# VHH binders against q9ulm0r997to1333: the designs that were tried, part 33

Target 1, 337 residues: q9ulm0r997to1333
Amino acid sequence: FSIPVHFTNGTYHVVGFDGSSTVDEFLQRLNQEIGMRKPSHSGFALFTDDPSGRDLEHCLQGSVKICDAISKWEQAMKELHPGKSEGGTRVVKLMYKNRLYFRSQVKGETDRERLLLASQTSREIVAGRFPINKELALEMAALMAQVEYGDLEKPALPGPGGTSPAKAQHLLQQVLDRFHPRRYRHGAPAEQLRHLADMLTTKWATLQGCSPPECIRIYLTVARKWPFFGAKLFAAQPAQLSSKENALVWIAVNEDGVSILDHNTMQVHITYPYSSVTTFGGCRDDFMLVIRSIPDKSSGKSHIEKLIFRMAAPKIAEATFIMASYMNHCTTTVNPP
Short names: E, the ipSAE of ESMFold2; O, the ipSAE of OpenDDE; V2, 0.75 times the mean of E and O plus 0.25 times the DockQ between their complexes.

## First folded at step 7 (VHH; framework vhh_4orz_3)

Design q3 (at its last look DockQ between E and O 0.01; V2 from the best seeds 0.00; counts 0 for: pae O 15.1 > 2, placed apart)
Fold by OpenDDE, look of step 7:
Structure q3 (fold): chain B 337 residues (1-337), chain A 119 residues (1-119)
Amino acid sequence: as target 1 above (337 residues)
Amino acid sequence: EVQLVESGGGLVQAGGSLRLFCAASGFTFSRYDMAWLRQAPGKRREWVALITSEGSTYYADSVKDRFTISRDNAKNTVSLQMNSLKPEDTAIYFCAKGWYSTARYFDYWGQGTQVTVSS
């Protein structure tokens, strides 16, 4: 058997497998074929889309057989959509994405790894899960444009080979749609979007001759300035907030621990290192963190704080598993065999 | 039994064209996605082109705008028109059947046909 694995840059690679192939074996093969590092270094994992069609992804466990994963997905699909004839049924989509990010592993990244990380980051930027101002957003979009489309073609002098102004404009709009934050474009009048396109043109033009690897290098250098680069963000509502204000926060999970970020500014409110986390996971329908504070030298009493967040159930599971993975990683690094 | 038989391979000069054919049998052809894969010497098999049961086409970046995949459901055939061939296109080309009627993964492929592009 062979199945396409979809990448964050919109490309895919077809990988062969048999009935006995595990996810780990599958990933090993994939990584070998595309020149990626081991998952322990790259942090990349295999995901499936959600059978319900919801915007959810499910990380596949390494010991699971690929065939079993596919079958499970298909069964779920059938259960969710009873009666739909065989001909129009959605098929499972495998996705290869960064799941865990380790700063210490930046050294040794392959070009492909960088590309995929940048692409994934770009998606986060577009989705509004990355703190970026309008100016930087344009620069980042221009870099991605250069990677995807190459040099911006100068409006052809009225000669036979020039791209029609209309085509150029269309391309610019496509670039904005693909690489510019939606939140900055949402509800914007046509005139503002035109202006944005003009600004993009200016920025993109400055990148003339810049190779894709160089653009990606710049892109990642800029993106990595954010302390939570590579973190997974989960929208959450604190349960204990007495005040009527439906204050949303971001729960950021990375190698350093769990952080609470402001939902609008993404400024960090507090970080809980994993060493302080005593319990985490789902509690009823909520996400719960139990934090042990460092005993005050004066009182010797450790304070335990219970934090409860309202989150979607699948996100709770995801957050829990990611946290567990980081914790396990930290333990393994400290006790190398 | 699912059978896929490739034909049309051969030796061609760089810049030349070649058309590959695949005859399919043993399944309801019109319901399945079809693809062309290729394997160059010392390299792993790679995806080249895909045509869905609905007629949508997809191409690898390396062959985009040069190759065209098509299908004839009446004849149970899938074709690959290869233009502007390059030495890098030298490979064994395989016709592949989608695993599911709308799936972009493949459960069967033929014996392949050799394509050699000389510089």
Scores: ipSAE 0.000, ipTM 0.213, lowest interface PAE 15.1, mean pLDDT 88
Fold by ESMFold2, look of step 7:
Structure q3 (fold): chain B 337 residues (1-337), chain A 119 residues (1-119)
Amino acid sequence: as target 1 above (337 residues)
Amino acid sequence: EVQLVESGGGLVQAGGSLRLFCAASGFTFSRYDMAWLRQAPGKRREWVALITSEGSTYYADSVKDRFTISRDNAKNTVSLQMNSLKPEDTAIYFCAKGWYSTARYFDYWGQGTQVTVSS
């Protein structure tokens, strides 16, 4: 058997497997073929799409057989859509992307890992889950344009030999759609979008001759200045009695723990290290986080604080799984009797 | 359509044993993680025990080595064997159904069954 594995930059790679192949074995072959490190170093993981078609992904554990994962997906889809289609047009989609980000593993990154990390970060920038100002957002879009399309083509000139103005403008709008934050273009009239495209051409032109690896290095250098680079962000509402205190926050899950960020500025309010997290989980639309404080010097007693957030149920499922993965990573060891 | 019906609760002396049962219907039982939660008077619900669709078990520290979760995929049941019961185990016990992809998120639970442990 063989199945395509998709990546965040829109490319894919077909990987062979058999009925006994585990996810770990499958990924070993994939990683050797595309030039990536093992998941324990890269932090990449294999995901399926959701059988219901919702915008969420399901991480596959390494010990699971690929064929069993596909069968589970197909059965779940049948339970959601009984008798609708003979075979349907939907088959499971496999995505390979970064799930856990470890700062200690940056030094050993391969070129493929950097490319895919940058493409994944670009998707977060577009979606508004990454803080970036308007000027820098165009610079980052230009870098991705240089990676995808190379040097900016000469504009059309009087006479033969140039790219048509209509084709050039269409490409520039496609670049903005793919690589520029949606929030900065939401509701904008066509004239403003054309102005953004003109500004993009200015930034892109400065990148003449910049190779894809060089552009990706610059991209990641800029992106990594944000302390939460690599974190997974989840929109949430703290459970409060007052309507004025019902503001959205970001819950950021990373290597250090669980952080609460201001929704608008993305500045950190507080970070809860995993050592302080005693339990966590979700029920219905409630995400719960239970924190044990460091014992007070004067009393010697620790305090237990329960934090409750309203979140979309699928996002709670993702958050709890990522948290468990980070917590388990720091406890992995071999101790003989 | 999802239904979880807990049973087997009751009054028991400290040091005694009790077995809870959960009958499940309305979903493909074998594909989902299942859990027991409990809520003591005046307290929030807390996690007690979890059994994955693959049969792996996990327990809260307070019940570890005293409670055993198990499942019967042929009968669509989850059970909780509770040994060496203590007064602090007094609570309403809820059976819960997990999500497709995670062991730590539960999207449905039943009405619960009362367990009372006398001192």
Scores: ipSAE 0.000, ipTM 0.336, lowest interface PAE 10.2, mean pLDDT 83
ESMFold2 (binder alone), look of step 7: mean pLDDT 85; pTM 0.867

Design q4 (at its last look DockQ between E and O 0.02; V2 from the best seeds 0.00; counts 0 for: pae E 22.7 > 2, grease 24.204 > 24.2, placed apart)
Fold by ESMFold2, look of step 7:
Structure q4 (fold): chain B 337 residues (1-337), chain A 119 residues (1-119)
Amino acid sequence: as target 1 above (337 residues)
Amino acid sequence: EVQLVESGGGLVQAGGSLRLFCAASGFTFSRYDMAWLRQAPGKRREWVALIYSEGDTYYADSVKDRFTISRDNAKNTVSLQMNSLKPEDTAIYFCAKGWYSTARWFDYWGQGTQVTVSS
């Protein structure tokens, strides 16, 4: 057997396995072949897409057999489309991408890890889960353009063997679509999109001769200035007994704990270290986080805060799984700095 | 004044080896990333290998496992060991000094040294 494993930069690598191969064994082979460290260092994990086509990915546990995971996906697809052969033409898609980010592991990153982490961050920028201003967003898009396409080429004379100005403009719009935040282009008329492409050209031209590893190094240096780089962000609505205001926040899950960010500015309201989290979980579309504070001197008792957030149940499952994974890592390997 | 002087180029048969050297002066060498780039006739300049100031190395896919970049901070030199050379490696090779900037990664490079690989 063999199956393609996809990456966030749109590439793939075909990996061989047999009926007894576990996810751990599969990943060991993959990592050796593509030049990445083991998951305990890189924080990467293997995911399947959701059989229903929802925007959700399912992390595969290391002890699971690859064949069993594929069969489970296929059975779920069959149950969603009863009376059909295989639920149409869609087959399982395996994705290998970062799930846990460890600051202590940055020093040992391989070339492949940096490339894929930057590519994944670029997807988060496009999706609006990363704070970036309009000017910097174009610089970051230009870096990814240099990685993917190399030096910006000036249009040749019109003709069969040359690059036309219209074709060059189409490429610039494709770059913006792939690497530039969607929110900054939402509803923009074609003339404004052409203006953005001209500005992209200016930024991209300054990168002439810059290698892909250098572009990635710059990209990550800039991106890592945000304290929540590598965090997984979940949109959530705080629940209140008598709320008169619909407030959205980001719940940011990272190595340090769980943080609540302003949805518009992404500024930190508060950070709860994992040592203060006594319990967490979901019930339907409610995510609950129970925090134990420092004991009061006069009473000697800790204060308990219950935080409840409305989130889609699949996102609650994803968040709780990531939190549990970080808590397990902290228990076995790292005390807080 | 930043100066980068390449040497060690020449004519070699396919499958052979060469070692290129770059002597650097005019800056605090140990603080900067260094790279080798190349330009074949009629082609654009392309990146070959990069070495960070802390010693980490990176290679273009076309030269991976055949080329090795290294640096000697005591002698202010960068070298490129090129093994298993192929005709497509024929190019002028340039040593370059790195810099963090949106304007350009490399702010200086040398005059280059010619490498010609015959079949």
Scores: ipSAE 0.000, ipTM 0.101, lowest interface PAE 22.7, mean pLDDT 82
Fold by OpenDDE, look of step 7:
Structure q4 (fold): chain B 337 residues (1-337), chain A 119 residues (1-119)
Amino acid sequence: as target 1 above (337 residues)
Amino acid sequence: EVQLVESGGGLVQAGGSLRLFCAASGFTFSRYDMAWLRQAPGKRREWVALIYSEGDTYYADSVKDRFTISRDNAKNTVSLQMNSLKPEDTAIYFCAKGWYSTARWFDYWGQGTQVTVSS
């Protein structure tokens, strides 16, 4: 068998497998074929889309057979669409994405890895899960435009080969749609979007002659300035918030621990290293963190804090598994067998 | 029984064109995704082009803008138009069938047809 695996940059690679192939074996093969590092270094994993069509992704466990994963997905689809004799036109989508990010592994990144990371980051930026101002947003969009489309074509001198102004404008709008934060464009009047396109043109023009690898290098250099680059953000509502602070927060999970970020500014409120986390996971319908503070030398008393967040159930599971993965990684790195 | 029979391969000079054909039988052709794969000497089999049952087409980067995959559901055939051929395109080309009627993975392929591009 073979199945296409979809990448964050919109490309895909078809990977062969058999009925006994595990996700680990599958990934190994994929990585070999596309020149990616092993998952322990790259942090990339295999995901499926959600059979319900919701914007959810499911990380496949390494020991699971690919065929079983597919079958499970298909079964779920059937259950969700009872009576449609003709199996829904929708099929499982396998996605290859970065799940765990390790700063120590940056030096060994391949060009493809960088590309995929940049693309994934771009998606986060567009989705509003990356702190970026309007100016930087344009710059980042321009870089991605250069990577995807190459040099901005100069308005064709009135000659047979010039891109029609309409086509050019369409391309610019497409770039904005693909690479510019939605939150900055949402509800914007046409005039504002035109202006944005003009600004994009200016930025994009400055990248004339810049190769895709170079653009990606710049892109990642800029993106990595954010301390939570590579982190997974989960929208959450603190359960114990006084009536006045019904404010959403981001729970950021990365190799350093769990951080609480302001939802709007993404400024860090607090970081909990994994060493302080005594319990984590779902508690009833909520996400729970139990934090042990460093004992005050003076009192010898450790303070235990219980944090409860309202989160979607699938996100709770995802956060829990990611945390567990980081914790396990840290343990293995310290005590390499 | 699923049968895929490739044809149209041959020797061509660099810059030339070939059109490959695949005749499919033994399944409801229109419901399945189809693909072309290729295997060069000493290399692993790689994916070249995909055409979904819905008609969407996808190409490997190495063949983008040069190759075109198409299908004729009435004739149960899938074709690969190969233009601007390069020596690097030399390989055995395989027609592949999707695994499930609605699935976008492949479980069968033919015996292949040899394509040789001379410099």
Scores: ipSAE 0.000, ipTM 0.221, lowest interface PAE 14.3, mean pLDDT 88
ESMFold2 (binder alone), look of step 7: mean pLDDT 83; pTM 0.850

## First folded at step 8 (VHH; framework vhh_4orz_3)

Design r1 (at its last look DockQ between E and O 0.01; V2 from the best seeds 0.00; counts 0 for: pae O 9.8 > 2, placed apart)
Fold by OpenDDE, look of step 8:
Formats: C-alpha cells, structure tokens, sequence
Structure r1 (fold): chain B 337 residues (1-337), chain A 119 residues (1-119)
C-alpha cells in the first residue's frame, strides 16, 4: 500500500506501508525518504483530517497501525453519512506537521525542516495565531512569495510577451490570500486591498535574487523572535469573567509550560511551568488546570489554584496530550540513564 | 483552601459612605490582583474595582472617583471605600481573587456583603 502524506508547503510525498506498519514505522520511513530528523528531535508528527470536514486534525499515536487509523477514519465517514453507499469521494488526508517544538534542537534542523516550519508558521500568521503588525506581515508574505514563486516579474512593457497586468494582479492577490493575515484583509475596501498589493510588490521586489533557503532563514529568524514560536495556541474562555461577556484568552503550550496570553495582543499574562502543574485535562466540558503555587517563604505552605477554561472538546484533548508529551519529555531529559 | 470573607455592608442613605473589608486566606495574597465585584438584583455580576500587585488601581466608569480600593499585604486584606453612594449602587458586593498579578479574571470570591442605598 501507499498513501500521500501532505506537507505544510502544499507538497506531498507518497509513502509505502503494509498491513502491519505502525505510525512510528511509517514516520521512520517517511523521514528517511525525505531526509528529516527523528521525531524526537524534529517534533513532527502525523495527523489526519477530521471525517466530519471540520477544521480539526487528529494526531496519530505511534503504536497504532496505519491501516487501522485509515479504517477508523473511513468508518467514521460512513457513520456520518448513513445511506449514502458511496461514501463521498472524500479520502483520508494524512498530514505531516510539527507538533512539539524544542529550542535546543534548532541547530540540527535540515533545510526541509526549516521550510516546513516556516510554512506552518505562515499558516498560523494567516489564521491570526501569531503576533504580527501590518508591516511585518507584508515582509513575511513577501518572503513566502519569493520562496513559492521566485522573483517578481517586472510588469513587461506592453510588448507581446509581457504578463498581462491582470495576471500580475491576480498573482498578488493569491499571495495575499495565502500568506497575509486574514484579519488585516477582512472587510477591507477594494482600494485598501489594491494598496496592500502595491506594498507587497514593493517588498517582494527587494527580494530579487534571494534563494528560497535564504528567504526561509530570514523568515525563521524573524519568527523565532517571538517567545512562543512553536507553541500551540488554544482559544479559551475563562470560566469566571469579571466584566466582558465572551472574553477570550490564548492558552499557549510549549516546552516551558502553559501560558495565558491576551487574545488580541498575544501578550503574556502568566506562565505556569510544568513543575507547578499538579493536574490538567478535561473536567466535564471544560479544560482544567490545577496549579501549585510557590510556597510562601514565610509559611512554607503551598497553595493550590484551580483554573477553568471553556474550550472545544477536541482542543481540550489536544492541549492535554501536548502538555503530557512535553512533561514526559522533560522528565526523560532530567534523568539521563 | 482559598477563603475570602467580606464585611462592612449595610443600609445607607443616598450620598452616604460605606467601607467594605475583605479578609483573604489560603493563597499568597501579595502575588495576586484583588477586586471587588457587585451583583444587583436581576443584573449580571460586574467588576467594580481592581487593585494590582503594584498598587495600581482600576475602576468601573460607574464608580470612578467615588470608590477607592486599597490593599494591605501584611494583613491580607482588601478594602473598598465607597463615597457618594447612589441607589444604583445597591448590590451584593464580593471580594475576588485574580488569577494572576494583572488579571481581570477571577477564580475565587466570597459570599458577599449586602449594600443597600436608600433614596
């Protein structure tokens, strides 16, 4: 058997497997074929799309057989579409994405790894899960444009072989759609979008001759300045809101712990190291964190705090598993055999 | 266990003053923002005043310049001085613990103290 694995840059690689192949074995093969590091270093994992068509991804566990995972997905599809014999033309999509990010592993990154990380980051930027101002957003979009399309072609003088102004404009719009934050474009009048395209052109033109690896280098250098690069952000609503109904926060999960970020500015409010986390996971329909406070120097007594967040159930699960993974990783690194 | 005990509520005439007190225990008081919330009959609970670790304060527009929040870290207490009280200020007032030093979110509050302002 063979199945395409889709990458964050829009490319894919077909990987062979048999009925006994586990996700770990499958990933090992994939990594060997495409020149990626081991998952323990790269933090990349295999995901499936959601059979319901929702914007959800499911991380595959390493011990699970690929065939079983596919079968489970297909079964779910059938259950969601009872009576339609031909389960819609929809096939399971396997995706290869970064799940865990380790700062200590940056030095060993391959070019492909960097490319995929940059692409994944770009998606986060577009989705509004990365703090970026308008100027930097354009620069980042231009870098990705250079990577994907190469040098911006100068509007050909109205000669017979010049790309029609319409084509050029179309390309710019495509680039904005793919690489520019949606939040900055949403509801913008046509004039503003044209202006944005012009600015993009200016930025993109400055990258003439820049190779894709160099662009990616620059891209990651800039992106990594954010302390929560590589973190997974979950939208959450605190259970007890003081003033505004529907106030949201970001729960950021990374190798350092769990952080609460402002939803709009993404500024950090507080970070809880894993050492302070006593319990975490789903509690009824909510996400719960139990935190042990630092003992008061005077009393020596530690206090326990319970934090409750409203989150989507799938996100609760995801957050819980990611936290567990980081915690396990930290434990293994401290106790070298 | 986190405990917040409010006191000082009562009946007061419009234009009068009250001072509410809150005694906190069960957590490192100095590490958290503290607040006063209120809930009027038939209305949602709203924040009234907030005091951060550094002593900076914030007030709801409705109580600005009339109410003053203060804290004593040595005694683990929070106070709310309420001046120029209005009938609209009638509510149950709650002392609340912030999630963190600059939080506008609260994880614990007391049983509350009734404040009634008569016209």
Amino acid sequence: as target 1 above (337 residues)
Amino acid sequence: EVQLVESGGGLVQAGGSLRLFCAASGFTFSRYAMAWLRQAPGKRREWVALIYIGGSTDYADSVKDRFTISRDNAKNTVSLQMNSLKPEDTAIYFCAKGWYSTSRYFDYWGQGTQVTVSS
Scores: ipSAE 0.006, ipTM 0.286, lowest interface PAE 9.8, mean pLDDT 89
Fold by ESMFold2, look of step 8:
Structure r1 (fold): chain B 337 residues (1-337), chain A 119 residues (1-119)
Amino acid sequence: as target 1 above (337 residues)
Amino acid sequence: EVQLVESGGGLVQAGGSLRLFCAASGFTFSRYAMAWLRQAPGKRREWVALIYIGGSTDYADSVKDRFTISRDNAKNTVSLQMNSLKPEDTAIYFCAKGWYSTSRYFDYWGQGTQVTVSS
């Protein structure tokens, strides 16, 4: 048997397995073949897509057999569409991407790890889950354009044998669509979009001759200046009794804890270390955090704060699982002196 | 250990044809994208043609429609058919192994084979 494993940059690697292969054995082969460290060092994990086609992924545990995971996915798809024989047989999609990010992982990163981490970050930048100003956004898009397409080719000049100006402009708009934040182009008139493409051309031209590993190292150097690089961000609506604002916040989950970020600026409001989180979880579409303050030594009493956020239940499950994984890592790495 | 051995280079008249071959060993050949790169005197090494494991291909604009990359997974070989050669195609041509099945990034290449196109 063999199956494609997809990556966040739209590429894949085909990996062989047999009926007894566990996810751990499968990933050992994958990582050897693509030049990546094992998951405990890279923080990468294997995911399946959701059988319903929703934008949700399911992390596979290492002890699970690949064939069993595929069968479970296929059964779930059949149960969602009972009695239907509509055209096309959809197959499970395996995705390999970063799940947990620890700052210590940077030491020993391989070029392939950096490429895939940068591509994953690029998706977050495009989606608006990563703060970047307008000028840096174009520089970052140009870096990814250099990685994907190589050196910028010159526009056609008068005479035979040139490329179409319309084709060149189409490519620049494709680059913006793939690598530039959607929010900066939403509702923009055609003149503004052409101006962005001209500015992209300028930035991309300066990268002539830069190799993909070089571009990726620059990309990550810029991206890692944000303290929440590698965090998983979830849009959530705080429970508010008297406000019509109903503004969203970001719940950012990383190795330090759970942070609440301003939705517009992505500036941190507060960070709750995992040591202060007594419990967390979901009830329907409500995500709950229970926070314990440091006890007052004179009274012995601790303040308990219960935070409620509205989120889609599948996103609550994802956030909960990632939080639990970070908390388990902390407890398993503690050793006696 | 990854080994890539190029052959088939030589001197050819402008407008002529040449076929390059690459023998690969030391890795599971059928799992990786393969490519031809080239380096002309005084220039950086540049990408020429790419073939993915499913057989789909991609080409640099300068060689599109003149060059054809192909692979034989049974023999672990990659070839490059080069037609309508121009003096600008003069370079050392390298066979390259991709990072993974559809990678546009390369981590190994051979010693190269010289292609010289005379006027």
Scores: ipSAE 0.126, ipTM 0.636, lowest interface PAE 6.3, mean pLDDT 86
ESMFold2 (binder alone), look of step 8: mean pLDDT 86; pTM 0.875

Design r2 (at its last look DockQ between E and O 0.01; V2 from the best seeds 0.00; counts 0 for: pae E 6.0 > 2, grease 25.1 > 24.2, placed apart)
Fold by OpenDDE, look of step 8:
Structure r2 (fold): chain B 337 residues (1-337), chain A 119 residues (1-119)
Amino acid sequence: as target 1 above (337 residues)
Amino acid sequence: EVQLVESGGGLVQAGGSLRLFCAASGFTFSRYAMAWLRQAPGKRREWVALIYIGGSTDYADSVKDRFTISRDNAKNTVSLQMNSLKPEDTAIYFCAKGWYSTSRWFDYWGQGTQVTVSS
């Protein structure tokens, strides 16, 4: 059997497998074929789309057989669409994405790894899960444009071979749609969008001759200045803050711990190292964190704080598993067998 | 690895002059814009001067006509000539590498050099 694995940059790679192939074996094969590092270094994992069509992704566990995962997905599709003999033309989509990010593993990144990280980050930027101002957003969009499309073609002098102004404009719009934050474009009048396109043109033109690897290098260098690069952000509503105007926060999960960020500015409110986390996971329909404060030197008593967040159930699960993965990783690195 | 090493900072009286230097390594110097940034106590880091690949320069309004940025591509160095210094110019000054040739964003900067202007 063979199945396409989709990458964050829109490309894919077809990987072969048999009935006994586990996700780990499958990933190993994929990594070998495309020149990626081991998952323990790269933090990349396999995901499936959600059979319901919702914007959810499901991380595949390493010990699971690929065939079983596919079958499970197909069965779910059938269940969701009773009576349609051919569960529609939709097939399972396998995705290869970064799940865990380790700062210590930056050294040794392959060009492909860097490309995929940049692409994934770009998607986060577009979705509004990355702090970025308008100016930087344009520059980063231009970098991605250079990577994807190459040098911006100069408006052809009115000659038979020049790209029609309409085509050029269309390309710019495509670039904005793909690489520019939606929040900055949403509801913008046509004039502002045109201006944005002009600005993009200006920035993109300055990258003439810049190779994709160089653009990616620049891109990641800037992106990594954000302390939560590689973190997974979950939108959450604190149960305790329901009376306050800013009812939403980001829960950021990374190798350092769990951080609460302002939803709008993404500024850090507080960080909880994993050492302080005593309990975490779903509690009824909410996400719960139990935090133990550092014992007061004077009293020796630790204060326990229970934090409750309203989150979507799938996100609770995802956050829980990611936290667990980081905690396990920290334990194994401190006590190498 | 990108390295930027600043030098030339010190104590100077108001109205005096100082010249800062930056030695760059670990990247193709001639392909990138270079800049000087500064950070005063309790204030945000701000850009002071920028020099593009082609030698064109830009300055913050606060330092315009007083400061001059220059670069030597052969030596991979950037300099900042500061004249008519004011107490408000007191800050740590950083040499910074631009993203690309025309970017006003910076991806690397040095440890900085202290400039103190006494009244």
Scores: ipSAE 0.065, ipTM 0.528, lowest interface PAE 3.3, mean pLDDT 90
Fold by ESMFold2, look of step 8:
Structure r2 (fold): chain B 337 residues (1-337), chain A 119 residues (1-119)
Amino acid sequence: as target 1 above (337 residues)
Amino acid sequence: EVQLVESGGGLVQAGGSLRLFCAASGFTFSRYAMAWLRQAPGKRREWVALIYIGGSTDYADSVKDRFTISRDNAKNTVSLQMNSLKPEDTAIYFCAKGWYSTSRWFDYWGQGTQVTVSS
C-alpha cells in the first residue's frame, strides 16, 4: 500500500505502509523520507479532511492504524452520500502540518521543517490570523513567490522567450491571492490591484538569486518576532459582553498557556498559564475555562474565575485537544520518566 | 548516501542532439521528483526539466519542445534528450533529486556533465 501525504505548500510525498502500520509508524517513515524530526520535536501531526466537506480537519492519534483511519473515513463518506458508487470520486486527503509549536525545539529545525512551517504561517497571514502591516505583507509575499517560482522574469520586448505583459500580470495576481492578506485587497478596484502587483514586482526583484532556504530563514526571522508565532487562534465571543455586534476575541493556544487577544488589533489582553487553568472544556457551543488566581494575602485562598465563550463545537474540541497536548508535553518534558 | 552520477555530455554542433543520463542510488528513487539543472559560464544554476513520480513533466520556457526528460524506475535512471541544440545551451548539466514526490526544490545533485554546443 501507499498513499500521498500533502503539505501546506501544495506538494505531497507518497509513503508506503501495510495493514498493521500505526500512525506513529507511518509518520516515522514519512519523517525519515522527507527529512524531518519526530513529532515530539517538530510538533507536526497527521490530519484527515472532513468526509462531509466542511472546513474541518481531524488529527489522527498515533496508536490508530492507518488502514483503520482510511476505512473509517470512507465509511463516513458513504453514509453521508448514500446512493453513490463504492467509493465515489472523492478520496481521503492526508495532510501533515504543524499542530504544536515548541520554542525549545527551534535550534534543531531542519530546512524542510522550516519550509513547511513558513508555508503554514503564510496561510495564517493570508487568512488574517497573523498581525502584519501592509508594507511587510508585500515583503513576505515576495519571499514566498521567490521560494515558489524562483527569480522574477524581467519583462521583455515581444518575441521569442519573452513574457507577455498580460501573462506576467496574471502571475502577479495569483501570487497576491496565494500569499498576501485577503483583507488588504477586499473591495479594491482593479487599478489598485494592479498598483499592488507593481509594488510586489519591486520587492520580488530584490530577491534575485536568493535560495529557498535563505528566503525561508528570512521569512521565519520576521514572523517569529510576534510572540504568538505558532499559536493556534480560535475566534470566540465572551458570554459577558455587551450586545454590540463586534464582540469577538481570539483565544490563542500555545506552549505557555491560553491568551485572550483583541480580535481587531490582536494585542494580548491577558495570558493564563497552564498552571492557573483548573478545568476546561465545552458543552454544545459554549467553551469554559476555569482559572485559579493567585492566593489572597489576607485569607491565603485563591479566587476561581469561570470564563465562558461562544464558539463552534468542532473548534472547541480542537482547542481542548491542543491545550491538553501542551499540558501533557510540558509535564513529560520537565520530568521525563 | 545519496549519489547522482551524470554522463553523456560532450561537444555537438548547433542543431544537433545529445542524450544525458543520470544513475541514482542511496534513496528510494521512485518516491522523488527528479530534475535536470544547468549552469552556464558566469551564470547561476538554473532549472531546465522536471519529472514527477507519476511521469508528468515540466520544462523551462527556454527548452520547451526541444528537451524531453524521462525516468526509468526499474533502473533508477533519469535521462534528458536534448534536440535542436543552440550555443545558449552550453553549460554543465546536473541531475537533481527533489525534496518530495512533487517537489520543485532540490537537495542533492551530481558533479555534472559538460555540454558544449558549437556554431
Scores: ipSAE 0.180, ipTM 0.666, lowest interface PAE 6.0, mean pLDDT 86
ESMFold2 (binder alone), look of step 8: mean pLDDT 86; pTM 0.870

